# Ledger of designs, part 10: VH-VL binders against G-type lectin S-receptor-like serine/threonine-protein kinase SD3-1 (SD31)

Target 1, 127 residues: G-type lectin S-receptor-like serine/threonine-protein kinase SD3-1 (SD31), of Arabidopsis thaliana (Mouse-ear cress) (p93756r25to151)
Amino acid sequence: EIQLGSKLVVGENTLWVSNNGDFALGFFNPPGLLNRFSIGIWFNSNSIPYDQRKVVWVAGAGVVVSDNSSYFELTRNGELVLFDSLLGVPVWNSKTNRFSVSSALLRDDGNLVLLKDREEIVWQSFG

## First folded at step 4 (VH-VL)

Design n11 (framework fv_gimsilumab)
Fold by ESMFold2-Fast, scan of step 4:
Structure n11 (fold): chain C 127 residues (1-127), chain A 121 residues (1-121), chain B 107 residues (1-107)
Amino acid sequence: as target 1 above (127 residues)
Amino acid sequence: EVQLVESGGGLVQPGGSLRLSCAASGFTFSSYWMHWLRQVPGKGPVWVSRIKQDGSEKTYADSVRGRFTISRDNANNTLFLQMNSLRADDTALYFCARDEYRGYSYGFDYWGQGTPVTVSS
Amino acid sequence: EIVLTQSPVTLSVSPGERVTLSCRASQSVSTYLAWYQQKLGQGPRLLIYGASTRATDIPARFSGSGSETEFTLTISSLQSEDFAVYYCQQYNDYPLTFGQGTKLEIK
């Protein structure tokens, strides 16, 4: 379960992982691009080469950030924000600030959900 | 007003050296990747080299690798290209350009006017 | 390297006409393609990036479209200041490469 205020930073090689480890959410360098990073969800297997990974969801239909200090955060307001530190602005936002989000969860089926009162799904990546 | 001004070009003999400078003003120079490009009259631009904001990463076109060195002085808002072992096919107008990242992709939003380099005996 | 081929090489047009310029990539560049305008004695000016996003302060008459290997730049009503050379550029892979250009000439 991902708490409000949690974030992933491009340069830190950290991931949010489903409970059974089958899916990971994190930054990746899209094939063919240099120094550009997207946030996405993929089937988490070390037996699959990077260029053959099946990415099941990408924030903002594949928007990218450039800076090693850029981050993806579940804000205190309950929004998922992809922030470009070089531009100093968010490049993508879940727009869930009015939904009373209490936490996020990357489910074992690969669906990232935002929860109200830790139970009610108010936003999801699969939609 | 964003401004990039190149200097240091000139006529040199094959095997010679030149150091190009690009003076930046009107923006936070240390926040941008910077590039050198060159262009022969009547042809499209050719990418030469790039440097990360803090100077930690540098990349070169195959034709100039080992001969050219890109560097930057963020305290004085200046980009440099040291060109050694110059060849006749290095003759071109040399531009500096800033790389403005825009969330989805990037383009060179500002270029200088160029400084001419002629390599001839 | 990725080769970009522009067509036509030269186009003679009159003010007020709709103009379409083409750029073809030798392999897929997704949407990582930019368009530039260059006038005599000047550095290139960014018009479009991401294949279809207009750069800041670029007039609405300029638009871009396409993906993968086929791209177009359209000028909906050509003005006298638009006579220039236009270049496409890919930034999907290094080295960054430009097309050979399309020159717009009066008449």
Scores: ipSAE 0.005, ipTM 0.541, lowest interface PAE 12.5, mean pLDDT 85

Design n12 (framework fv_gevokizumab)
Fold by ESMFold2-Fast, scan of step 4:
Structure n12 (fold): chain C 127 residues (1-127), chain A 122 residues (1-122), chain B 107 residues (1-107)
Amino acid sequence: as target 1 above (127 residues)
Amino acid sequence: QVQLQESGPGLVKPSQTLSLTCSFSGGSISSGDYYVGWIRQPSGKGLEWLAHIYYSGSTSYNPSLKSRLTISKDTSKNQVSLKITSVTAADTAVYFCAREDRYGYSWAFDIWGQGTLVTVSS
Amino acid sequence: DIQMTQSTSSLSASVGDRVTITCRASQDIYNYLSWYQQKPGKAVKLLIYAASSLQSGVPSRFSGSGSGTDYTLTISSLQQEDFATYFCQQYDSTPYTFGQGTKLEIK
């Protein structure tokens, strides 16, 4: 499970991965844009070249952040936030601060979910 | 266009091991990312999911049957196989293999074989 | 395990009818629900995934709806080729489970 306070930072090139390893959530460069990054979920297959992997979800319909210190965070208030560090503002959030979120989970089917009491789904990427 | 075809022994004696093979045509079990699963249907009854296997070799099994099931793949033959040990009359069913599409928001068995009937009888 | 129940095991209808088939899960499955059509001697066909998404190539007379524990497959104007058995399946958790099936028969 992904705990409150967990971050993915563009420059750290880290991923959140489903329990069986089938799906990954992380930053990627959208086609045609240099030094711009979106957050997405893709099928984490070693048989498919990285730049050809199918993205199954993108936060905010493909909003981008501008630099390597930008991050995606599950905040302590229970929100998923994509923060542009160059602009100093969040460019997208899940707006789940009233849902009593305790953790997040990238499911083996590629669905990112926010959980209440670590069990009840209160928000999902595929909704 | 991908097609799946099951093959099996037709008849198996009680206590023996049942071996089933799913053959892929029009595509490869190692091309692209998907699961291949096995589902069975006893005569006049509903569908029961048995197991699936990922292209990497990772497997999941129905817990009610897990101790008797082994799913495997042979990429050189483009085949997925299922073995069921210690069969009884309760294992008499039509056995289907099916592809589970893991791309996008499908998460569903999008291509099925025609099914192969297995009868467990002395 | 999640139990899937279809309220009718058999349903009689005529060509041109609006037909509804219902499926109930023993717990919330968050729209992780597919509908399949099975005809004797033919491969099983996926009709609907994610409770309401129409599979490519499936006629638009088929639609899915519902949320939580209650889901419905609707055929807006039944055709001769639609007489078949229909199954719902949850994929919220393994083991995947199917409803018992609803056989759609000629009235």
Scores: ipSAE 0.000, ipTM 0.522, lowest interface PAE 16.1, mean pLDDT 84

Design n13 (framework fv_gevokizumab)
Fold by ESMFold2-Fast, scan of step 4:
Formats: structure tokens, C-alpha cells, sequence
Structure n13 (fold): chain C 127 residues (1-127), chain A 122 residues (1-122), chain B 107 residues (1-107)
């Protein structure tokens, strides 16, 4: 499970990974864009080159952030936030601050879910 | 080779719970890499996705119906089941189960059952 | 939810015709698009996945194309067995959504 306060930062090469390792969530550079990054989920295989990965979901219909320490965070009030550090503003938010989110989980099917009481899905990436 | 077959009650009274079963042959629901989903179609209308379950037990539901739906699997019987609570006439439809490829080429349903008609009527 | 709209609910054609069925998404779905065939009394059949990939066992007269929001299914030379209802489906985001269907009828 992904705890409240957990963060992915552009340039740190960190990922959130499903329990069986089949899916990863992280920053990637969309084709045709320079120094811009999106948050996505892809099938996580050591045999697939980074540039050839199949992205199955992307936050905010492909909104992008700069490479200047921008981050994706599960905030302590239960929101997923994509923050552009160069612009100093969040560019995307799950808007789940009233859903009593306790944690997030990247499921083995690639679906990122926000959970209440570690059980009830109150938001999902594929929703 | 892979074949799916739905079974259901045919007739259900309003406010009751509808239970549907999908039986697999020619492949295991637990063999990995696949999702099993339920789709319905009211007479003369389009297709509506309801829910799916991955071999690990992970589930996803159509948000418009989530509060009424439960999808489950019984690996020993090679079956996937769907329950819909508090049914109304709007739940009258042909119900299909289908196998979903899961990931790399996008989610798509490569094998479907023949469908089972459920009528909600007193 | 992503809305899938097929340009017509019904289309009349004759054997040998080139038939094109179109599907539009309310937002870009990045080629996460499948086409299905439904015949009365038979199981629904997958024809095309990932917008343009032909499913194994499907005749080569079927092809898919498109990107972004606009997609097409083409039958290059219609056969008697092809009179059916055709549905597009997006898998870019949940809930997965289908077009309303295009019924291909004998002219």
C-alpha cells in the first residue's frame, strides 16, 4: 500500500509498483515533448525498453509538469496531486479530500485506487 | 477453444438479488494474464460494461452501478459470478461474460459467452 | 465518462460493397479502441483491437484505422455473413464504454 505523504519526484527514478510487480506508476516523458513529464501507469517488464513501454493510464488526460523537482504526491488530506515546481502550482488533483482516504494501492490489474479504511475504493484511475 | 457459458434465473422479481454465473472451459480463470468481465445489453440497446475481476482477485466496477454489484470467482469450479442487488425493470437485459486481454494492447474482450436473458418482472 | 458515438445506427449495403463504420470519442483515447461484431443468436466477436490490429481468425477484409478521437472500421468487400451489428469500445479509461452500435442491413 502507498501511505499518506508518499511522493514521486521527477528525476529521482522512483516508482510505485503493484504487489506482483506487473505494473508500475511513475513519471515518463511523453513522445514529442522536451523536458516535460506526465504521470502514468505501464506494464512493468525488465525486457521492455523505457521508450517502448505501453502506458495504460495517464493522469489528467496527459497534463505535464516541468523537470524542476515537480512531484506526484498522495497528500495527508487524501488527495493525489501533480505539482509543477517551476510554475509553483498543482496542475492536476484527484479532488478526493472529502473521501476519507487512508491509503492508495496500485492493483495487480494496473488500476490505481484510493482506499477508505484500507478496503473501500473511493476513487480509481480507470474511473 | 476457450468457451464461456452464462447461467442465470431467467426471471427475477423487483427488489430481489440477481445472481449470474459464468463457467469456463478450455482454459482456467486463474491461468494469469486475463480479466473476466460482465457486460449487459437491454433489448434493442447498446452494450454496458458492469465489472471485471483479475486472476489475483482484483476487481473493478462501473461507478454508476458499483453499490449494487459484487463480482467474485471460484477457482475450484472455474467460475466467475456476478450479483446485482435491488433489481428493477431497468436491469432486464441479456447478460454476457467475456475474457479481457488485460494490458499491453489495451483492454479488449477476446472471447464472449452466448449471453443469458434476465427479465425483471412480477 | 468517455462517450462513444457511432455516426449512424443503421446502414444499408450490398454484397461486394466497401463499407465504412465510424466511431468518435468525446476525448482522445490514444488508440485504445476495439471493434466487435454481434449477430442474432451468436456470441459477440472481437474483430479489431488497439484501433488497427486484426484479431487472429478474423478475415483480412476487416481493417481498423484512426487515432485521437476518430476511428473507422472498414470492410473492403462485404460478404453475406457480415450483415450484423458493429460496436466500438474504448478501454482508455473506466468505465469502459461502447458506441450505440451500427446495424449493417441488406439493401
Amino acid sequence: as target 1 above (127 residues)
Amino acid sequence: QVQLQESGPGLVKPSQTLSLTCSFSGGSISSGGYYVGWIRQPSGKGLEWLAHIYHSGSTSYNPSLKSRLTISKDTSKNQVSLKITSVTAADTAVYFCARDSGYEWGYYFDYWGQGTLVTVSS
Amino acid sequence: DIQMTQSTSSLSASVGDRVTITCRASQSIRSYLSWYQQKPGKAVKLLIYAASSLQSGVPSRFSGSGSGTDYTLTISSLQQEDFATYFCQQSYDTPYTFGQGTKLEIK
Scores: ipSAE 0.000, ipTM 0.506, lowest interface PAE 16.2, mean pLDDT 83

Design n14 (framework fv_gevokizumab)
Fold by ESMFold2-Fast, scan of step 4:
Structure n14 (fold): chain C 127 residues (1-127), chain A 123 residues (1-123), chain B 107 residues (1-107)
Amino acid sequence: as target 1 above (127 residues)
Amino acid sequence: QVQLQESGPGLVKPSQTLSLTCSFSGGSVSSGSYYVGWIRQPSGKGLEWLAHIYYSGSTSYNPSLKSRLTISKDTSKNQVSLKITSVTAADTAVYFCARDLEGYYSYRPFDYWGQGTLVTVSS
Amino acid sequence: DIQMTQSTSSLSASVGDRVTITCRASQGISDYLSWYQQKPGKAVKLLIYDASSLQSGVPSRFSGSGSGTDYTLTISSLQQEDFATYFCQQYYSTPWTFGQGTKLEIK
């Protein structure tokens, strides 16, 4: 489970991973854009080279951030926020601040969900 | 096609508050992400960035002017507004609004601009 | 604040000339640099973003190059409609800052 306040930072190369390890959520360089980073979910396999990984979801339909200090955060008020640290502004937000979010979970099917009372799905990446 | 149109008072007296409105129409934001900013240009001089507001409502201000500036948006009217308090002759300029339409792969500061509105501060 | 300096405030040229306009940042800006064109009575137009990427609909005679602190806008064969003022802008760090502008005038 991903707790409120958890962050992924571009330069840290950290990931949120599903319980069985089949899916990972993290930053990647969109095809052709080495100096821009998107947040996405992909099938996590040691047999697939990084540059051939298939991304199954991207936040904001491919919105990008500009630098290594940019981050993706589950905020304490229950929002997923993609923050561009060079510009000093959020570029994408789940807008779930009124949903009473208690945690997030990257499910074994690759669906990122926000949970109320650690049980009820109130938002999901797959639609 | 996206179009931006500024409107303002034309003339405003020193010490008063200047209110500017940017109206936008046409086009769509395919990524769901965009920002609208305000830039000004005194006659014969360069461009000065003032503030921007994102689709999320988050704002950023030029630190040299931050205490005098308020940027806001009204999504129902398709408008972004800027207020500048305690104006002086130094605030006489053409005021532009501009927006980024591309929130995807190629971030672009100020993709589309309005034609500008002249504001003169005088008694 | 990052200072943006264009090497000249005015430049005279003739139709058909190769024109270069230079822009220097007071610190490294990692290619977060755009070029704009401004004509009297018209909206400002984005020409180049990310130092070298041509905006959709902009003629291929316009190109951008450079890295670090030094950047250049080139017009390979000047046309009559290109007489305008050109501005560079950095978006590496807030506040976003512009060069003073270079007015391209008929020789």
Scores: ipSAE 0.005, ipTM 0.520, lowest interface PAE 13.3, mean pLDDT 82

Design n15 (framework fv_gevokizumab)
Fold by ESMFold2-Fast, scan of step 4:
Structure n15 (fold): chain C 127 residues (1-127), chain A 122 residues (1-122), chain B 107 residues (1-107)
Amino acid sequence: as target 1 above (127 residues)
Amino acid sequence: QVQLQESGPGLVKPSQTLSLTCSFSGFSLSTSGVGVGWIRQPSGKGLEWLAHIYWDDDKSYNPSLKSRLTISKDTSKNQVSLKITSVTAADTAVYFCAHTYRYGDWYPFDYWGQGTLVTVSS
Amino acid sequence: DIQMTQSTSSLSASVGDRVTITCRASQDIRSYLSWYQQKPGKAVKLLIYAASTLQSGVPSRFSGSGSGTDYTLTISSLQQEDFATYFCQQYDSYPLTFGQGTKLEIK
């Protein structure tokens, strides 16, 4: 369970991982781009070459951030925000600030969900 | 201390496959963000990037050579290998491997091996 | 592909000189540029990355500047050990590309 205030920073090289370890959420470099990073979810398997991995979801249909200090955060307001630190602006958000989000969960099926009262799905990546 | 060392055959005949190995110490390819690239330099000419591979097995190839290149890693042995098929005289060059770090706005090659000369000749 | 042009293939200078080497990209590379030094028989050395950030251990007489398409490497007071070939490289977009190199020679 991902708590309010949790964030992934491009330069910190951290992942949010499903409970069974089958899926990971993190920054990746889209094909053809260098210092541009997207947030995505993929099958978390070392047996599959990275260039052949299946990305099952990408925030904002492939929006990118530009530098090492950029981050993806579950804010205290209950929004998922992708912030470009080079540009100084958020480039994507879930717009869930009025949904009473209490936490996020990357489910074992790869679906990232935002939960109200730790039970009710109020937003999801698959949909 | 970061060190990289290339090894190769020295001499390869045209049409054969060239296999190169980069052995390294002072870092691990299991460390997030870490990668190793291959760059070559023909005598008296500029540098040409060939390919790189990262800790998560992410691979990138120079499009002009992609059909002939295969990069792989053996994280437990601290080795990265590059295979070039169907070599010609144009592949005669000094081949370098180099450490890089991708997980952000750092893609420069900060530590290089000394290079290994490969001559393609009959 | 992004083309990196170093307009001078060789440059003659004397110890103590202020030397500037230029590098132009065919499109905006957003300061994703590094400078390397290559000496015969030595490993290639990274001097500068992100256009202006000095690599740890590199003497302060080296500096980088520029943005967009135009970049420069400056050596404020040339030393004997600085005679070498200098390459710029962009890492904004694939494929990674290098300039042709500028050989700094004794005058």
Scores: ipSAE 0.000, ipTM 0.596, lowest interface PAE 12.0, mean pLDDT 86

Design n16 (framework fv_gevokizumab)
Fold by ESMFold2-Fast, scan of step 4:
Structure n16 (fold): chain C 127 residues (1-127), chain A 122 residues (1-122), chain B 107 residues (1-107)
Amino acid sequence: as target 1 above (127 residues)
Amino acid sequence: QVQLQESGPGLVKPSQTLSLTCSFSGFSLSTYGMGVGWIRQPSGKGLEWLAHIYWDEDKSYNPSLKSRLTISKDTSKNQVSLKITSVTAADTAVYFCARIGYDSYRWYFDLWGQGTLVTVSS
Amino acid sequence: DIQMTQSTSSLSASVGDRVTITCRASQSISDYLSWYQQKPGKAVKLLIYYASSLQSGVPSRFSGSGSGTDYTLTISSLQQEDFATYFCQQYNTYPYTFGQGTKLEIK
């Protein structure tokens, strides 16, 4: 489970991974863009080259952030926020600050969910 | 150019339903992240958020007024409508519509109409 | 509901002054705050969003600052066109709520 306050930072190349390892959530360079990064979920396989990886979900229809200090965070207010550190603004959020989110989970089917009381799905990436 | 224009009756009698229409141009509510909301202002007083609707039919209402409010959109006509039932003198105000964003740091009212005055009086 | 308080309802100033308008939220709003300008007979204008981000087309003399519960709008060198009513709004939690407004008047 992903706890409130957890962050992925572009320059750190860290991932949130499903329990069985089949899916990963992290930053990637969209094709044709050199210094722009999107947040997405993909099938996590060592047999598929990174540049041929199929992204199954992207935040905000593919919004991008501009630098290595930008981050994706499950905030303590229960929102998923994509923050562009160069511009100093969030470029996308889940709008879930009123949903009493307790944690997030990247499920083994690739669905990222936000949970209330650790069990009730109040938001999901596949919807 | 992005423009919003409110229309409504100048006068409504107590207990009747008030119907307001916001017509807009320069953007569409078929566009991901776009929404339109309604805000009102009684003479000499502050602003009160009433309701908003997004491209995906996500609707939010002010809880103190929710039982009297209905917001709807007609994406093909570039219109958003608000109905307020059982009006009283307390509903006398200038009514504004404004564009609200969903994402891309646009979760606020970035462009407003000029407002339409509604007086509730017999 | 989150109450937004602008403690000063009216403020007098002269052209060229540095003006500060304050806004306090009853609980933390995580920088989800915008500032608006309202002039009689004109459309309401967004000045600042996300506490400190300047809206495109707004003069650079306007700036926003603050965090948590306490926020400030600053006009670094007041111009004649800036005499108006200013109000803050939080968009962290429904219902969205506005401050009561601060009217900036000629001294």
Scores: ipSAE 0.000, ipTM 0.543, lowest interface PAE 14.5, mean pLDDT 85

Design x02 (from g04a with light chain S28D S30Y R31N; framework fv_gevokizumab)
Fold by ESMFold2-Fast, scan of step 4:
Structure x02 (fold): chain C 127 residues (1-127), chain A 122 residues (1-122), chain B 107 residues (1-107)
Amino acid sequence: as target 1 above (127 residues)
Amino acid sequence: QVQLQESGPGLVKPSQTLSLTCSFSGGSISSGGYYVGWIRQPSGKGLEWLAYIYYSGSTYYNPSLKSRLTISKDTSKNQVSLKITSVTAADTAVYFCARDEGYSYGSPFDYWGQGTLVTVSS
Amino acid sequence: DIQMTQSTSSLSASVGDRVTITCRASQDIYNYLSWYQQKPGKAVKLLIYAASSLQSGVPSRFSGSGSGTDYTLTISSLQQEDFATYFCQQGYSTPWTFGQGTKLEIK
């Protein structure tokens, strides 16, 4: 489970991974865009070259951030936020601050969910 | 401190291959996350991006010209080269090489060479 | 491809004028926009990146603004050295595309 306050930063090569390792969530450089990064979920397979991995979900349907310490965070108030550090603004937000989010989970089917009381799904990426 | 300098043939005959070289000084094309690209400008017209090469060797091409373009680098000479096959009068332009730092929002070209004129005529 | 349109190919202005140059993208480019200055016989110069960020060494009279599809470059008090051609460029999606240019001419 991903705890409140957990953060992925562009350039740190850190990922959130499903329990069985089949899916990863992290920053990637979309094809045709240079020095632009999206947050997405993909099959985490060693047999697929890094630049050919297939992304199954992206936050904000094409929203991108710069490589200036931009980050994806599960905030203390229970929101997933994609923050562009150069612009100084969030470019995408789950808007779940009223849902009593306790944690996030990247499920073994690739669905990113926000949980209330570590049990109830209150938001999901496949929705 | 960082400087880019283009060199080319000046005159090329139609149907031949045009070869251009960009020489990098005051820095290395293999250091950092730099992209080096080629942009051209026909007389009195706008700028057209042609190709990019990333420090890792990954290449990106303008789809309208991709079949005719090859961008490459020689790190030992600190040079980036562009080849354009089967040239026509439409390829007559000033050719610029330019660098993108790789970390700025919007892929800006922060350093440019002064350009080299290429005329395609018989 | 994303098309970049500068509404005016030439503008006449006098030293001391406030000048605004406009650029429109055919789709949302999320502030991935740069502005360049081109003078005959000189290297092209980056002025603004990320729609509103001033490049190091560029005079503060230059500023950029806008969002979505509509962007502007403003020169607050035009100087003699600013008579040049200005280009916008989208850096959101390849191929990178430029506006046709706006030539700033002496009135």
Scores: ipSAE 0.006, ipTM 0.536, lowest interface PAE 14.6, mean pLDDT 83

Design x03 (from g04 with light chain S28D S30W R31S; framework fv_gevokizumab)
Fold by ESMFold2-Fast, scan of step 4:
Structure x03 (fold): chain C 127 residues (1-127), chain A 122 residues (1-122), chain B 107 residues (1-107)
Amino acid sequence: as target 1 above (127 residues)
Amino acid sequence: QVQLQESGPGLVKPSQTLSLTCSFSGGSISSGGYYVGWIRQPSGKGLEWLAHIYYSGSTSYNPSLKSRLTISKDTSKNQVSLKITSVTAADTAVYFCARDEGYSYGSPFDYWGQGTLVTVSS
Amino acid sequence: DIQMTQSTSSLSASVGDRVTITCRASQDIWSYLSWYQQKPGKAVKLLIYAASSLQSGVPSRFSGSGSGTDYTLTISSLQQEDFATYFCQQGYSTPWTFGQGTKLEIK
């Protein structure tokens, strides 16, 4: 499970991966946009070239951040936040600040969920 | 749902400090990953952004006015305040507070107060 | 600072008209553009964010388009309640800057 306070930073090229390894969540450069990064989920296979991977979910329907210090965070108050460090503003938020989120999980089916008491789904990417 | 209400002195004399307060109802200034900002509008002119405060307490200021501006928040009162020092007639404007909810790119202000008119006059 | 210019400060139109308001940035702002509506005595209202995304609760007759430096707000069939001043705003780089406003007036 992904713990409160966990971050993905554009410049670190790190991923959150499903338990079976079939799906990854991370930053990617949307087609046609240079030096702009979205957060998304894709089928994670080394047999599929990066530019041909199928992204199954994107935060905020294509919201982007501008630099390598930008990050995606599961905050300690239970929100998923996409923060643009160049602009100094959050550009997307799950708005789950009163849902009593205890953790996040990227499921083996590619669905990112926020969990209450580590059991109850209170938000999901496949909505 | 969320409502913002500005309050200010209405009239302030040149060289004095202008103090403005923005009161929030229907939501907290301490959550949601948002910014609260101050924007002003002189009569018949456009909008000018002054300052932001993030829910964590981090601040940003318009560089042209930064030396005269202080933005702060009081979480217990659910209020954001702005101080402008050494005011002149050029500071005469309607002052708005607005929330930037940070759930879309471009720092959109999704809720605004009604505005409070401040006149700087002797 | 990024300068935002709206092509006209005022525009006359009639109910039922298709209305177009344009906004130009002094540099590429990568679609980090919002549109606002301001009526006398009322709070300013967000209409469009991210150049083309309609804010929740805003009527579908409002739409935004554009990229790079040139952006457009369109009202497909003007209603009586739409007579107001419209502002664009760039959120690409601080300080956030607004266009001068375009006042929609009854023809």
Scores: ipSAE 0.000, ipTM 0.519, lowest interface PAE 14.9, mean pLDDT 83

Design x04 (from g04 with light chain S30R R31S S93D; framework fv_gevokizumab)
Fold by ESMFold2-Fast, scan of step 4:
Order: sequence, then C-alpha cells, then structure tokens
Structure x04 (fold): chain C 127 residues (1-127), chain A 122 residues (1-122), chain B 107 residues (1-107)
Amino acid sequence: as target 1 above (127 residues)
Amino acid sequence: QVQLQESGPGLVKPSQTLSLTCSFSGGSISSGGYYVGWIRQPSGKGLEWLAHIYYSGSTSYNPSLKSRLTISKDTSKNQVSLKITSVTAADTAVYFCARDEGYSYGSPFDYWGQGTLVTVSS
Amino acid sequence: DIQMTQSTSSLSASVGDRVTITCRASQSIRSYLSWYQQKPGKAVKLLIYAASSLQSGVPSRFSGSGSGTDYTLTISSLQQEDFATYFCQQGYDTPWTFGQGTKLEIK
C-alpha cells in the first residue's frame, strides 16, 4: 500500500508496483516528445522492451511534466498530484482532498485506487 | 468569489528594495492545488510575468529577474509577498497579483487583483 | 524563451462586427494558450484557456481556436463593453510569456 506523502520522482526511475508484480506505475517519455514525461500504468513484464510498453492508464489524458525533479505524489491531504518542478505548478490532480483518503493501492488488476478509512474505495484510475 | 488586492509603497527610491503584498479573500492561499503569481506592466507596454508560488511553498521565477526576486507566502495572514532588490526606473510599472488553479492546460491566471502602481524615482 | 507575437497592436471596429485577433508562438505550444481582456482601471479578465475553452462567466460571443504555433481569438458580434486590450499568453514553458497586446478601438 502507498502511504500519504509517498512520491515518485522522474529522475529516480522508481515505480509503484502491484502486490503480485503484474502492473507498474511510473514515469515514461511519450513518443515524439523531447524531455517530457507522463505518469502511467502498464503491464510489468521483463520480456517487453521499455519503448514497446503498452500503457493502460495515463494521468490527465496526456499531461506532461518538464524535468527530472518533477514528481507524482499522494499528498498528506489525500490527493494524487502530478507536479512540474521546472514550471512550479501541478499539471494534474485527483481532487480528492475532502474524501478522507488514508492510502493508495495499485491493485493486481492494474487499477490504482484511493482508500478511505476501513479500505473503502473513494477514487479509482479505471473510472 | 476569490478576490486579490495588491498593496505597495507607491514611490520607491532607486537602489532600494521594493516590497509588495497580495491579500487574499474568499479563499485560502494554502488550500487546493493553485498557485499565486506576480505580473507587472510598465505604462503603455505589455505584461511581464515575474514569479509564482504553489500552495505547498514551491517557487518559480522569471530567469531574467531571478537574482533580484523573492516570493513568499504567509498562510496565517492569507498573503503572498514579492520583494525586488536594487530597483531602477525600469521597475516602474503597475504590479498585479493573480491566481491559477493549476489543473487547466496553459496554467491560466483566473483571478487578478486590480494592480498597484509603483514609481521608482528620486 | 518562447516569444508571443500578436500581428496587430491596434484594431478599429464597430459594434456588431466580427473581430479576430491573432497570436503566434515562436515554437509549438500544444494549445497551452490563454486569452485575457484588460480595460483601463479594471482587473485583467481571463477569457479563454487551453486555446479554445471558454472561462466560466465569459459571454459566448468569445471563442478561441488554433493549434501548434497559430491561435485566434474571435468575438462574433462586438459589443460596446468589448473595447479593450487583448493579450495572449503561453503556459507551455517558463517563463510564461505574453503577446504585446491588441488594443480594440472604436472605428
């Protein structure tokens, strides 16, 4: 489970991974863009080359961040935020600050969920 | 409705530090995923962005002026401040503060103050 | 830095006219463009964001279009209250940059 305050930073090449390892959430460079990064979820397989990964979800329908210090964070107020550190602004937010979010989970089916007290799903990437 | 109001010295001497304050009402500077910025406009000329601060405290500055600029916020007073050091006549302008909720493409400034005129003169 | 150029610094028009104001970026800004209206003694007003999205509370006679480097603000039927200066702004890369402005004047 992903705790409040957890973040992924573009330059750290870190991932949030489902419990069984089947799905990964992290930054990737969209084809055709120079020095721009999106956050997404893909099937996590060592047999698939990085540039051939099929992304099953992307935050904000194609929003990008501009540099290696940019990050994706589950904030302490319970929001998922994609923050562009070069521009100094968020480019996408889940807007869940009033949902009493306690944690996040990347499920084994690839669905990223935000959980309320007693593990109630209050937001999900798949709809 | 969010309202922003600038205040400044009106007149400042060359080489001194210019201090500007933006007061926020109808909302909190510490809530939501927005940022507050400063933009200036010399008489009869265009708009120039100076700096912004995100609600978390992260800052960004116009590179041409970065060495002279400091933006800060005081959450308890619901204010954002900008300091410009070593001012010259070229800093004479109307200074605006403006807010954006940073989830829209293009980072638009959706609410502006009415502006405060600063004249740099001896 | 990305330079924003508005082709005309001033434009004369009459009430009821269709008015177009153009803005060109020195490189592709991928629709990260906003339009503002400025009247003397009043706060600057956001009209359009993301090149074509109308800001809440802005009259429907205002519209935006364009992509890549070329963008247009259109006022379909000019009203007396629309005589103002209009600015475009790119939000693709810092520093944020504005066009020089187009002053819309009574013909």
Scores: ipSAE 0.006, ipTM 0.577, lowest interface PAE 11.8, mean pLDDT 84

